Miniprotein binders against q53ft3. Designs and how they scored, part 13

Target 1, 195 residues: q53ft3
Amino acid sequence: MFGCLVAGRLVQTAAQQVAEDKFVFDLPDYESINHVVVFMLGTIPFPEGMGGSVYFSYPDSNGMPVWQLLGFVTNGKPSAIFKISGLKSGEGSQHPFGAMNIVRTPSVAQIGISVELLDSMAQQTPVGNAAVSSVDSFTQFTQKMLDNFYNFASSFAVSQAQMTPSPSEMFIPANVVLKWYENFQRRLAQNPLFW

## First folded at step 14 (miniprotein)

Design M6
Fold by OpenDDE base, fold request of step 15:
Structure M6 (fold): chain B 195 residues (1-195), chain A 107 residues (1-107)
Amino acid sequence: as target 1 above (195 residues)
Amino acid sequence: SPESYKKAKEYAERAKRYALFARKYAEMIAREAIKNNDPESYEEALELFREAAELYKEAAKLFEKAAELYEKGDKEEAEKLMEEAEKYKEEARELFYEALRLYEKLK
């Protein structure tokens, strides 16, 4: 039903179902994780009027789990990106996972999904800054990617007088790259999903 | 004890949530069966979710009664109801997971 993605790691598609309405992913070496993506697999939807509250759990200094509400997934919003790197010092919130046999490995965090009524979810307040606006984050990522590419490409820019003849090599004027960059930024600003 | 009362109430609320969840699955499956014009393939899962919902509902009622008995100081009778409620809950859970397994096979 659910998947979990951490950048640079294999996708997890097998949540542990710890209760009828509770699913858990283990996140080893959680201290190195900045963002986590939680998504529906598309096989089984939420029943009508239900969604998922997404929680993050990490062990505190005493090895006790600290749970924090990250945000929500629904049939209408089947994926979400959460920033977890800044949560490691946060206070615990009320959570529905009770005294689960949480793997008490100090380096392992958990993502918990609680299937709940949408009306009940609306009364919950996620921890601040955990929910990354998918659009804003995508735009920021894309902008950073574009900047990185432009900076990289521009670092190789040489004047024609500085070029070593290479008849077998094709050259693209730096102005073409700049124009592409400007046009892409304009399109992205108009519609982040223009493709 | 107040703690036993609280526990019984928590179990009752949990059982109510599971009853609702099972019912919501049953409703979803029933709609899907109609949409796909294939009631036969969905019937077993549908029946199991419905049955699970009823058993969870019964468990919830028994947990609530147990809570009331704990509040009255009738510990022995309350514990009997807790045990009975737990049986209903476990049976409901088995049916729920089987229903889910059957439903997943249809996907």
Scores: ipSAE 0.706, ipTM 0.885, lowest interface PAE 0.6, mean pLDDT 88
Fold by ESMFold2, fold request of step 15:
Structure M6 (fold): chain B 195 residues (1-195), chain A 107 residues (1-107)
Amino acid sequence: as target 1 above (195 residues)
Amino acid sequence: SPESYKKAKEYAERAKRYALFARKYAEMIAREAIKNNDPESYEEALELFREAAELYKEAAKLFEKAAELYEKGDKEEAEKLMEEAEKYKEEARELFYEALRLYEKLK
């Protein structure tokens, strides 16, 4: 039903379904993670009038799980980016994952998704800066993707003095890539959804 | 005991939520089958969600009755209803997960 993505890691698409309406992803080495993307795979939508409350859980100093509401995903907002870097020493909140038998390794955080009525979700308050707007979050993700592409392409750049003739190979001047990158960044800042 | 009463009431409320959830899936699948003009492909998943919803509803009724019996001090009869309700709940769960698997294959 759901996917979970952290920059630089393989996407997770096989949540542990711990109840009819509850799903969990493990986040190993969570202390190095600043943001997590939670999204719907598109295979099974929420029924009408329902959506998903998204939680972050980490072990406290006593090894006990602390759960914090990050925000929501719905059929109308099927993906969201959540900042978790500021939450790893925060206080817990009320949550629906209490007495469940969830397998947990010490020092491993989790993302939990609880399928709930939209009216019930409207009464819940996420922790402060955890939720990032879908537009801002999409822009931030795509900026990181563009930076990654530029750095990758630039790693193959050669100077004019280093160029060796390769008649079976086509080349693009590095300045063209840089210009495209700068123009695309400008367009994305003006309209994050122009694509 | 007060704890037994509380447990029975919590299980009843949980079963009611699952009955509603299964029913909403059934409604969604029925509409999707009509929209796609393909009722044959969706029929089994739809029927399993409907059946799961009815079994969750039955479990909820039995948990409520068990709570009433605990309050009256009929512990032995309350425990029998709790066991029966758990059997309905587990059967409903099996049908619910099977319905989800069938629905996912259609996607």
Scores: ipSAE 0.579, ipTM 0.830, lowest interface PAE 1.7, mean pLDDT 80
Fold by OpenDDE base, look of step 14:
Structure M6 (fold): chain B 195 residues (1-195), chain A 107 residues (1-107)
Amino acid sequence: as target 1 above (195 residues)
Amino acid sequence: SPESYKKAKEYAERAKRYALFARKYAEMIAREAIKNNDPESYEEALELFREAAELYKEAAKLFEKAAELYEKGDKEEAEKLMEEAEKYKEEARELFYEALRLYEKLK
């Protein structure tokens, strides 16, 4: 359902589903990360009236996870870029992941997506400066990220005949990635701040 | 125990959220089935989401009852209900994930 992209890193398309309504991406070496892109894969949309609250978790000085709301993704806004580099010193708030036994490595940050009602999401306030406000920086970053993602994903494209049976793995059709890329490019061109 | 009560209430709310989510998937699938004029392909996933939703609702009720019992000081009976509720939740979860798997195959 979701993908996560960090500049200079491989795209993550396999979120750990830690609950029915919660997905997590691990971000190793998080201190080097400035921005994260969270996007919908286009396979499964949110149900009507629902979206995703995107959280960032980093270990505090005690190694305990601190979760902060970055922003949102929705069917109408299926991708977002977040600046996380400045969030490392923030205070933890109530978060939907706190009650979950998520296996964590102390050196690994996480992006968490909580699927919630849109009405509930509207009542939430993201942490300041998490949203990328610079159009130009965002456009350049997004384009690079998209190109990286597309190139990466496409490099693994195999035909059905070439597919090695791996029952433990899920496969995303290449056309889904392409359609997502095209749709994102279109939206980016129309409004660089569509997110 | 106030902590046990709080936990039971939290679990109840969580189960309610899962029930809602399952229902929302069921609704989405039902609409998609109609739109595609292919009810048969979506039926199994639809039914599993519906069943999951009902089981989550039952789990939620049991967690709520457990909370009430904790508040009354009937810890032993509350713990039994918590265990029972957990069974319903786990069963619902299995159905939910299977439903998702089936639905994803339709995409």
Scores: ipSAE 0.667, ipTM 0.865, lowest interface PAE 0.7, mean pLDDT 84
Fold by OpenDDE base, fold request of step 15:
Structure M6 (fold): chain B 195 residues (1-195), chain A 107 residues (1-107)
Amino acid sequence: as target 1 above (195 residues)
Amino acid sequence: SPESYKKAKEYAERAKRYALFARKYAEMIAREAIKNNDPESYEEALELFREAAELYKEAAKLFEKAAELYEKGDKEEAEKLMEEAEKYKEEARELFYEALRLYEKLK
């Protein structure tokens, strides 16, 4: 029913079903993980009026699991990206997983999915900054990429007086790059999915 | 004990959730069977989900009664109901997972 993806790792498509309505993925070496993608496999949808609450669990200093609500997946939003790197110092939240006999290995975290009524999910508040709004993360990444490119390109800027004739080379005016950057930034701000 | 009462109530609520979940699967499968014009392929899974839902519902009722008995101090009778409820829950669980397995084979 569910898959889990960590960049640079094999996709996990076999969740451990720990209860009728609960699924768990193990995340070894979780301290190296920045983002996790949770997605539906497309085989079995949620029943009407139901979705999945996605939780992250990591061991605290005492080896006890700390659970945090990351966000949600639904038939209408069958995949989500979550940032977990900044959550490792967060306070635990209420979670539906109870005292599961989770293999308490200090280096292993878990992603838990609880299948719940959509109305019940609406009453839950994810931990801040966990839900990478696809829009915000993409916007931030794109903005960083643009800034990096602009900074890189501008570092090579020379005045015409400083130019050495190089007939074999093509030159792009710095103003063209700047105008492109400004236009791209404006489009991105208006619609992060404009491409 | 207050702890036993709380436990029985928690089990009752869980059983109610599972009953609803099983019913929701049954409803989904029934609609899919109609959509695909293939009621025969879905019949067994559908029936098992329905049966699971009823068994979970019965378990929930028994857990609720057990909770009431714990509150009244009738521990012995409450424990009997807890055991009976647990049997219904486990049977329901078996049917639920079998239904799910059968449904997955249709995909």
Scores: ipSAE 0.706, ipTM 0.884, lowest interface PAE 0.6, mean pLDDT 88
Fold by ESMFold2, fold request of step 15:
Structure M6 (fold): chain B 195 residues (1-195), chain A 107 residues (1-107)
Amino acid sequence: as target 1 above (195 residues)
Amino acid sequence: SPESYKKAKEYAERAKRYALFARKYAEMIAREAIKNNDPESYEEALELFREAAELYKEAAKLFEKAAELYEKGDKEEAEKLMEEAEKYKEEARELFYEALRLYEKLK
């Protein structure tokens, strides 16, 4: 039903179904993981009126699982990226995995998905800034692209005293490129979707 | 005891959720069968989800009755009902997973 992806690792497509409505992925070496992607495989959709609440669990100092709500996946939003780097010392939240015959492995973190009614999911509040918006990923990519272009163009900068004659070529003053870079960067920081 | 009552109530609520979940799968599969004009391929999975839903519902009734007996102090009878409910739940679970396996093969 679900897949789980961590950068630099093979995608997991075989969730452990620990109950009719609950699925788990193990995350070994979880302390090195900053983000996780949870997605629908597309083989079996949620039944009408239902969706998935996505949780992160890690062992506390006593080896007991601490579960935190990350966010949601639904037929209408079948994938999501979650930040977990800031959650490894956080306070637990109310969750549906307690008081069940689910084997909890205190030395390995887990991603849990609980299939629930959409109305019930609307009453839940994810922890902190766990859900990573597509805007953040777009902003990071765009910033990296801006830096790459500016650094590349700047590597060819010459002063007028250093120029070789080339009358058939068009030239753009370097400060025009810098001004464009600074303006675009400022606008992107103010509104990542201004473009 | 308070712990026995809470356990029975939890199991009843869980069985109710599973009954609903199985019915929702049956409804979805029935619509898919119509959409694909292929009711014969979906018939077995559909019927198994429907049967699982009924067995989960029966388990939920027995777990609730066991909870009432625990509250009244009829521990021995309550434990008999818990055992009977668990048998219904186990049978329902087997049908549910078989139905899910058959449905997944159709995809």
Scores: ipSAE 0.554, ipTM 0.824, lowest interface PAE 1.8, mean pLDDT 80
Fold by ESMFold2, look of step 14:
Structure M6 (fold): chain B 195 residues (1-195), chain A 107 residues (1-107)
Amino acid sequence: as target 1 above (195 residues)
Amino acid sequence: SPESYKKAKEYAERAKRYALFARKYAEMIAREAIKNNDPESYEEALELFREAAELYKEAAKLFEKAAELYEKGDKEEAEKLMEEAEKYKEEARELFYEALRLYEKLK
């Protein structure tokens, strides 16, 4: 239903569904993360009148989870960028995950998404100004195209020892394709509209 | 005990939320089936969401009744209703996840 993107990392598209209306993404090495993007994959929309409250959770000095409301995603605003760099020592907020048996490693933060009625979401107050901007389905589409191209091109890779000399053919080293993939992904994470 | 009453009330409210959630999925899927002129492809997922909603609603009723019995001190009957409600809840959950899986495959 949801995707989660951190600049410089591969997109996550396989949330752990911990309840009918609750989804979780793990964020390893969370202290190096400044921003996260949460977005709808486009496969399953929210039902009418519902949306998603997005939370950030990190372990405190005793290893106990601290949950903070970042903001929201909805069918009308299907992606959002959240700043989390200042939250890793912040106070917790009201959250719906406390009664759930959520499996968690001690040094890993989490993004939690709770599907709720829009009216209920309107009464919730995010911590500080965590929301930065919406990221439309454009970024998701672009990332999927990028992954698809790289995986496709890589499936035809051959070593030089496997090649038959062919003076009339042109070849592109696999390293060039990899470099393009890495540069494009980096630029996309930095500015989704650079292209 | 006070803890048993609190648990029963919490489970009742949770089941009510899941019943509503399943019903709203059913409504959305029904509209999508009409929009795409393909009701047969959506029929199974739609029916499973409707059945899940019904079972969650029944579980919620039983959890509420169990809470009232705990409050009155009739622990033996309250525990029986809690067990029955848990059966409905678990069956509803299975149908809900299957419905969601079927719906996702249509996308």
Scores: ipSAE 0.600, ipTM 0.843, lowest interface PAE 1.6, mean pLDDT 80

## First folded at step 16 (miniprotein)

Design Q35
Fold by OpenDDE base, second read of step 17:
Structure Q35 (fold): chain B 195 residues (1-195), chain A 83 residues (1-83)
Amino acid sequence: as target 1 above (195 residues)
Amino acid sequence: SPIQEEFEKLMERAEYHFEFAEKYYELGDKEYAFLYFEFAARIFRKAAELAKKNNDPESYKEAIEYAEEAQKYAEEIQKELEK
């Protein structure tokens, strides 16, 4: 139902369902994470009148999870980018995950999605600055994501002489990926919201 | 030099992926660990090639050693995944 993307990391498409209405992604080494994208996979929509409240948890100095409401995803807004770097020292808020006994390692944070009524969600106030509203932050995140993809793709690049014939496999020339990357960067620089 | 800067960037990126590979392994996600170790290894090799072009044998050696280490871990994990 949900996916989670951190720049520089593989996308997570399998949330741990910890309750009927609660899903969790583990974020190892969360201290290095600035932004998280939470998105619906498109396979299962929210029930009518419901959406997802997205929470971030990190261990406090006592090792207890501190949960903060980041924002929301809905059928109408199936993805959102959240800045979590500034939240690592914040105070906890009311959250639906309090009853969850999730054993965590100190280096692992979590993204929690609680499926809730839209009306209830409207009454909740996300922590300030969690939602990416800054064009600069969005641009930086996108750039990192693009860099990650490019680096990943380019890591598989081999010379034609190094290629092992595999008729069943399709190959993409590295220059195609590069051109796409360059074009995307150019567009991003011109208008961060071009897409 | 631009080449040296690129080398350092590659090494940093490879190290980043290497660390994440370790984390994924610790979490029991062996598939992702495998992928990230392989990715790290490939990037380290690219760094090594760059060092070679720059006539920097020390950097080359360093990058190759890391590449081999990453590859070794990937191979070990692959064996585990095949069981």
Scores: ipSAE 0.000, ipTM 0.228, lowest interface PAE 10.9, mean pLDDT 79

Design Q36
Fold by OpenDDE base, second read of step 17:
Structure Q36 (fold): chain B 195 residues (1-195), chain A 83 residues (1-83)
Amino acid sequence: as target 1 above (195 residues)
Amino acid sequence: SPIQEEFEKLMERAEYHFEFAEKYYELGDKEYAILYFEFAARIFRKAAELAKKNNDPESYKEAIEYAEEAQKYAEEIQKELEK
């Protein structure tokens, strides 16, 4: 249902479902992370009147998790970029993951997504520092993210002659990915927030 | 009073959402601007209902006016997206 992306890292599309309405991504070496993208995979939309509250958790000096609300994703806003670098010393807030026994390591942060009613989401206030502060920073992050994705995807490119027959597997031509990348770059240059 | 305190907390939360909406709009993220304006409107309406229950017509009026403003902005931005 959800994906998580850090620039320079592999995309995560397999969240740990810790509850029916709660999903968690692990972020190793979180101290090097400035921004994170959370997005819907597009396979399953939120039910009507529902969305996702996105939380960030990092270990405090005592190793206890500190959860902070970053923001939201919805059917109308299926992806969002959050700045987490400035949150690493912030104060925790109420979070829906407190009752969950999630294994934590000192170097691993977590992104938690809680599927909630929009009305309930409206009762919450995300941390101010989570918002992308400048278009330039956003553009730079997006560019790095795109480059990472393109490089990753292209690394798996094979010629048709090199393909192993797999009737159950779907394949995308590399040219499609390239065209998508080029189009995305063009749109990004025109409007950094076009998506 | 506890009711007045709750009202003020709701108003503060709604204002917080409103400010986020404005910020995202300035950044060009219209979808998020809409979302946060809608959140603001929801909370302002909730505050208004609380004021109504507390027989505070002035607070009710204030909250409703802000709710309408937030909703109006959300709708206007939505129209921009449809162009």
Scores: ipSAE 0.311, ipTM 0.727, lowest interface PAE 1.5, mean pLDDT 84

Design Q48
Fold by OpenDDE base, second read of step 17:
Structure Q48 (fold): chain B 195 residues (1-195), chain A 83 residues (1-83)
Amino acid sequence: as target 1 above (195 residues)
Amino acid sequence: SPIQEEFEKLMERAEYHFKFAEKYYELGDKEYALLYFEFAARIFRKAAELAKKNNDPESYKEAIEYAEEAQKYAEEIQKELEK
């Protein structure tokens, strides 16, 4: 139902369902994470009148989880970007995960999604500056991520004549990366929330 | 063994790309689907070669079958894009 993306990491599409209405992603090495993208996979929509409240948890100095409301995802807004880097020293808020015994590993933060009524969600206040909620902001972030990847990948580009024989290595043609980039750009331009 | 671990990693990666290819195809993004199927096929072939070097005919067969499947889908999509 949900996916979680951290820049520079593999996408997570297998949330741990800790309750009927609660899903959790683990974020190892969370100290290095600035932004998290939470998105619907498009396989299962929210029930009518419901959406997802997205929470972030990190261990406090005592090792206890501190949960904070980041924002929301809905059928109408199936993806959102959240800045979590500035939250690591914040205070916890009321959250739906407090009564749950979620196995915690040191140095692992969590993204929690609670499926809730839209009306209830509207009454909740996310932590300030966590939600990069605008479509424009999402597009800009994605563009920066794509550019970073493209620049990184292209820096390794060599002509076949420049290649040193290495039969054990696989090579990706630069045009494949370019095509991917162009296709992604086009799709992003058409619908920033296509995924 | 390290070789077996590498094989499994390759298979996992290829499967990941394969699934994404399917998803993009469902979404109507045929160009993206094509790219990911092609990538999956290549990674599966790499896995197959690794299995061959490791004298693991079962793993080789598995990887080749997936590679052929991915390649088939890629070819079909390519034909669709040419229409």
Scores: ipSAE 0.000, ipTM 0.195, lowest interface PAE 12.2, mean pLDDT 79

## First folded at step 17 (miniprotein)

Design N12
Fold by OpenDDE base, look of step 18:
Structure N12 (fold): chain B 195 residues (1-195), chain A 107 residues (1-107)
Amino acid sequence: as target 1 above (195 residues)
Amino acid sequence: SPESYKKAIEYAERAKRYAEFARKYAELLAREAIKNNDPESYEEALRLFREAAELYKEAAELFEKAAELYEKGDKEEAEKLMEEAEKYKEEARELFYEALRLYEKLK
């Protein structure tokens, strides 16, 4: 149902479903994370009148989880980018995960998604500065993601001479990835909101 | 105890939310089945969501009754109802999760 993306890391598409209406992604080494993208996979939509409240949890000085509301995802807004790097000093707000015994590693932060009524979500106030509101911040995030993807993909590039027969694997020419990257950069530069 | 009462009420409210959640998924699937002209592929998941909704409703009612009994000081009977309600809730959960898995496979 949900995916979670951190720049420089593999996309997570398997949320831990901790309850009927609660999903959790683990974020190891959370101190290095500036932004997180939460998105719907498109497999299972929200039911009518429902959406997802997105929370971030990090351990406090006592190792206890502090949950903060980052924002929302809905069928109409199936993805969102959140800045989490500045949230470490905040106090926890009321959160739907507090009553749940979620097994977690103290050094691992979490993204929690709570499926809720849209009307209830409208009454909630996300923490300040969590939503990426500036085009510049978005552009920087996107560029880092692109660079990371390109670097990752290019690290696996082999010449035809280096290819070993693997009938179970499909190969994409590196030039296709490069062309995609260049096209994406061009579109991003022309209109950061081209999608 | 006041704590037991509060717990029972919390569980009842949660079960009610889950019942509505299951019902809303059932409605969604029913609409999709019609839209896609494929009722057969959706039938099992749809059935499971509906069954889950009913079981969650039963659980909610039992938790509410347990809460009332805790308030009256009938702890023993309240605990029995809590246990019974939990069984309904767990059964409902299994059906709900299976329904989600089946629904995901349809995409």
Scores: ipSAE 0.664, ipTM 0.872, lowest interface PAE 0.7, mean pLDDT 84
Fold by ESMFold2, look of step 18:
Structure N12 (fold): chain B 195 residues (1-195), chain A 107 residues (1-107)
Amino acid sequence: as target 1 above (195 residues)
Amino acid sequence: SPESYKKAIEYAERAKRYAEFARKYAELLAREAIKNNDPESYEEALRLFREAAELYKEAAELFEKAAELYEKGDKEEAEKLMEEAEKYKEEARELFYEALRLYEKLK
């Protein structure tokens, strides 16, 4: 029903349905994530009069889940970009031994989507400024995805002199990837919403 | 106990929400079947959503009755109703998930 996308990571399209009206995506190493995109896949719409409230959950200093409302998705607005970097701030940096607490164990966060009546959603207020300007956040997210793909693909580049014989394998010339990267960047600069 | 009473009420409210949710999907599929002039393709998913809605409603009523019995202090009978309600809820959930799966295939 839903997808979840983080810059530098594979898109998630298989939410864990934890209840009839609740869906969850896991976000490992959530402290390195600044933005997430939540979107509807287009396979199953919300019923009339319903939509999705999108939450971010992380464990607090006591290990208890803290759920924060990020915003909403609906049939009429099926995707949204949320900033979560400011939402991870809390008791960790304010610990009395903060300078001595050099390394913290990474913790698992979650994106939760709760299917609710639109009237109920209208009564809810998202925390802070989690909902960002869609154009600015989308551009930043898209640029990071672009850089991540290019860096990943280029890390496997070899010259023909360095290749081992593999006549049955298919290969893509590295310049194809570079040209795609350059064209995408140009288009994004001209119209951040072109794709 | 107060905890048992609160659980029964919470379970009743959740079952009511699930009944309404299943019913709304049934309404959505009924409209799509008419719009696409293809009622045969939607028939099984529609039936499952409607049946799930009725079973969730039955579960909700049993959870409410169990809450009343907990308040009266009749713990043994309340637990029997809670167990029966859970069985209806689980059957409803199975039908609801299957209905969603069938609906997804139509898309």
Scores: ipSAE 0.543, ipTM 0.809, lowest interface PAE 1.9, mean pLDDT 79

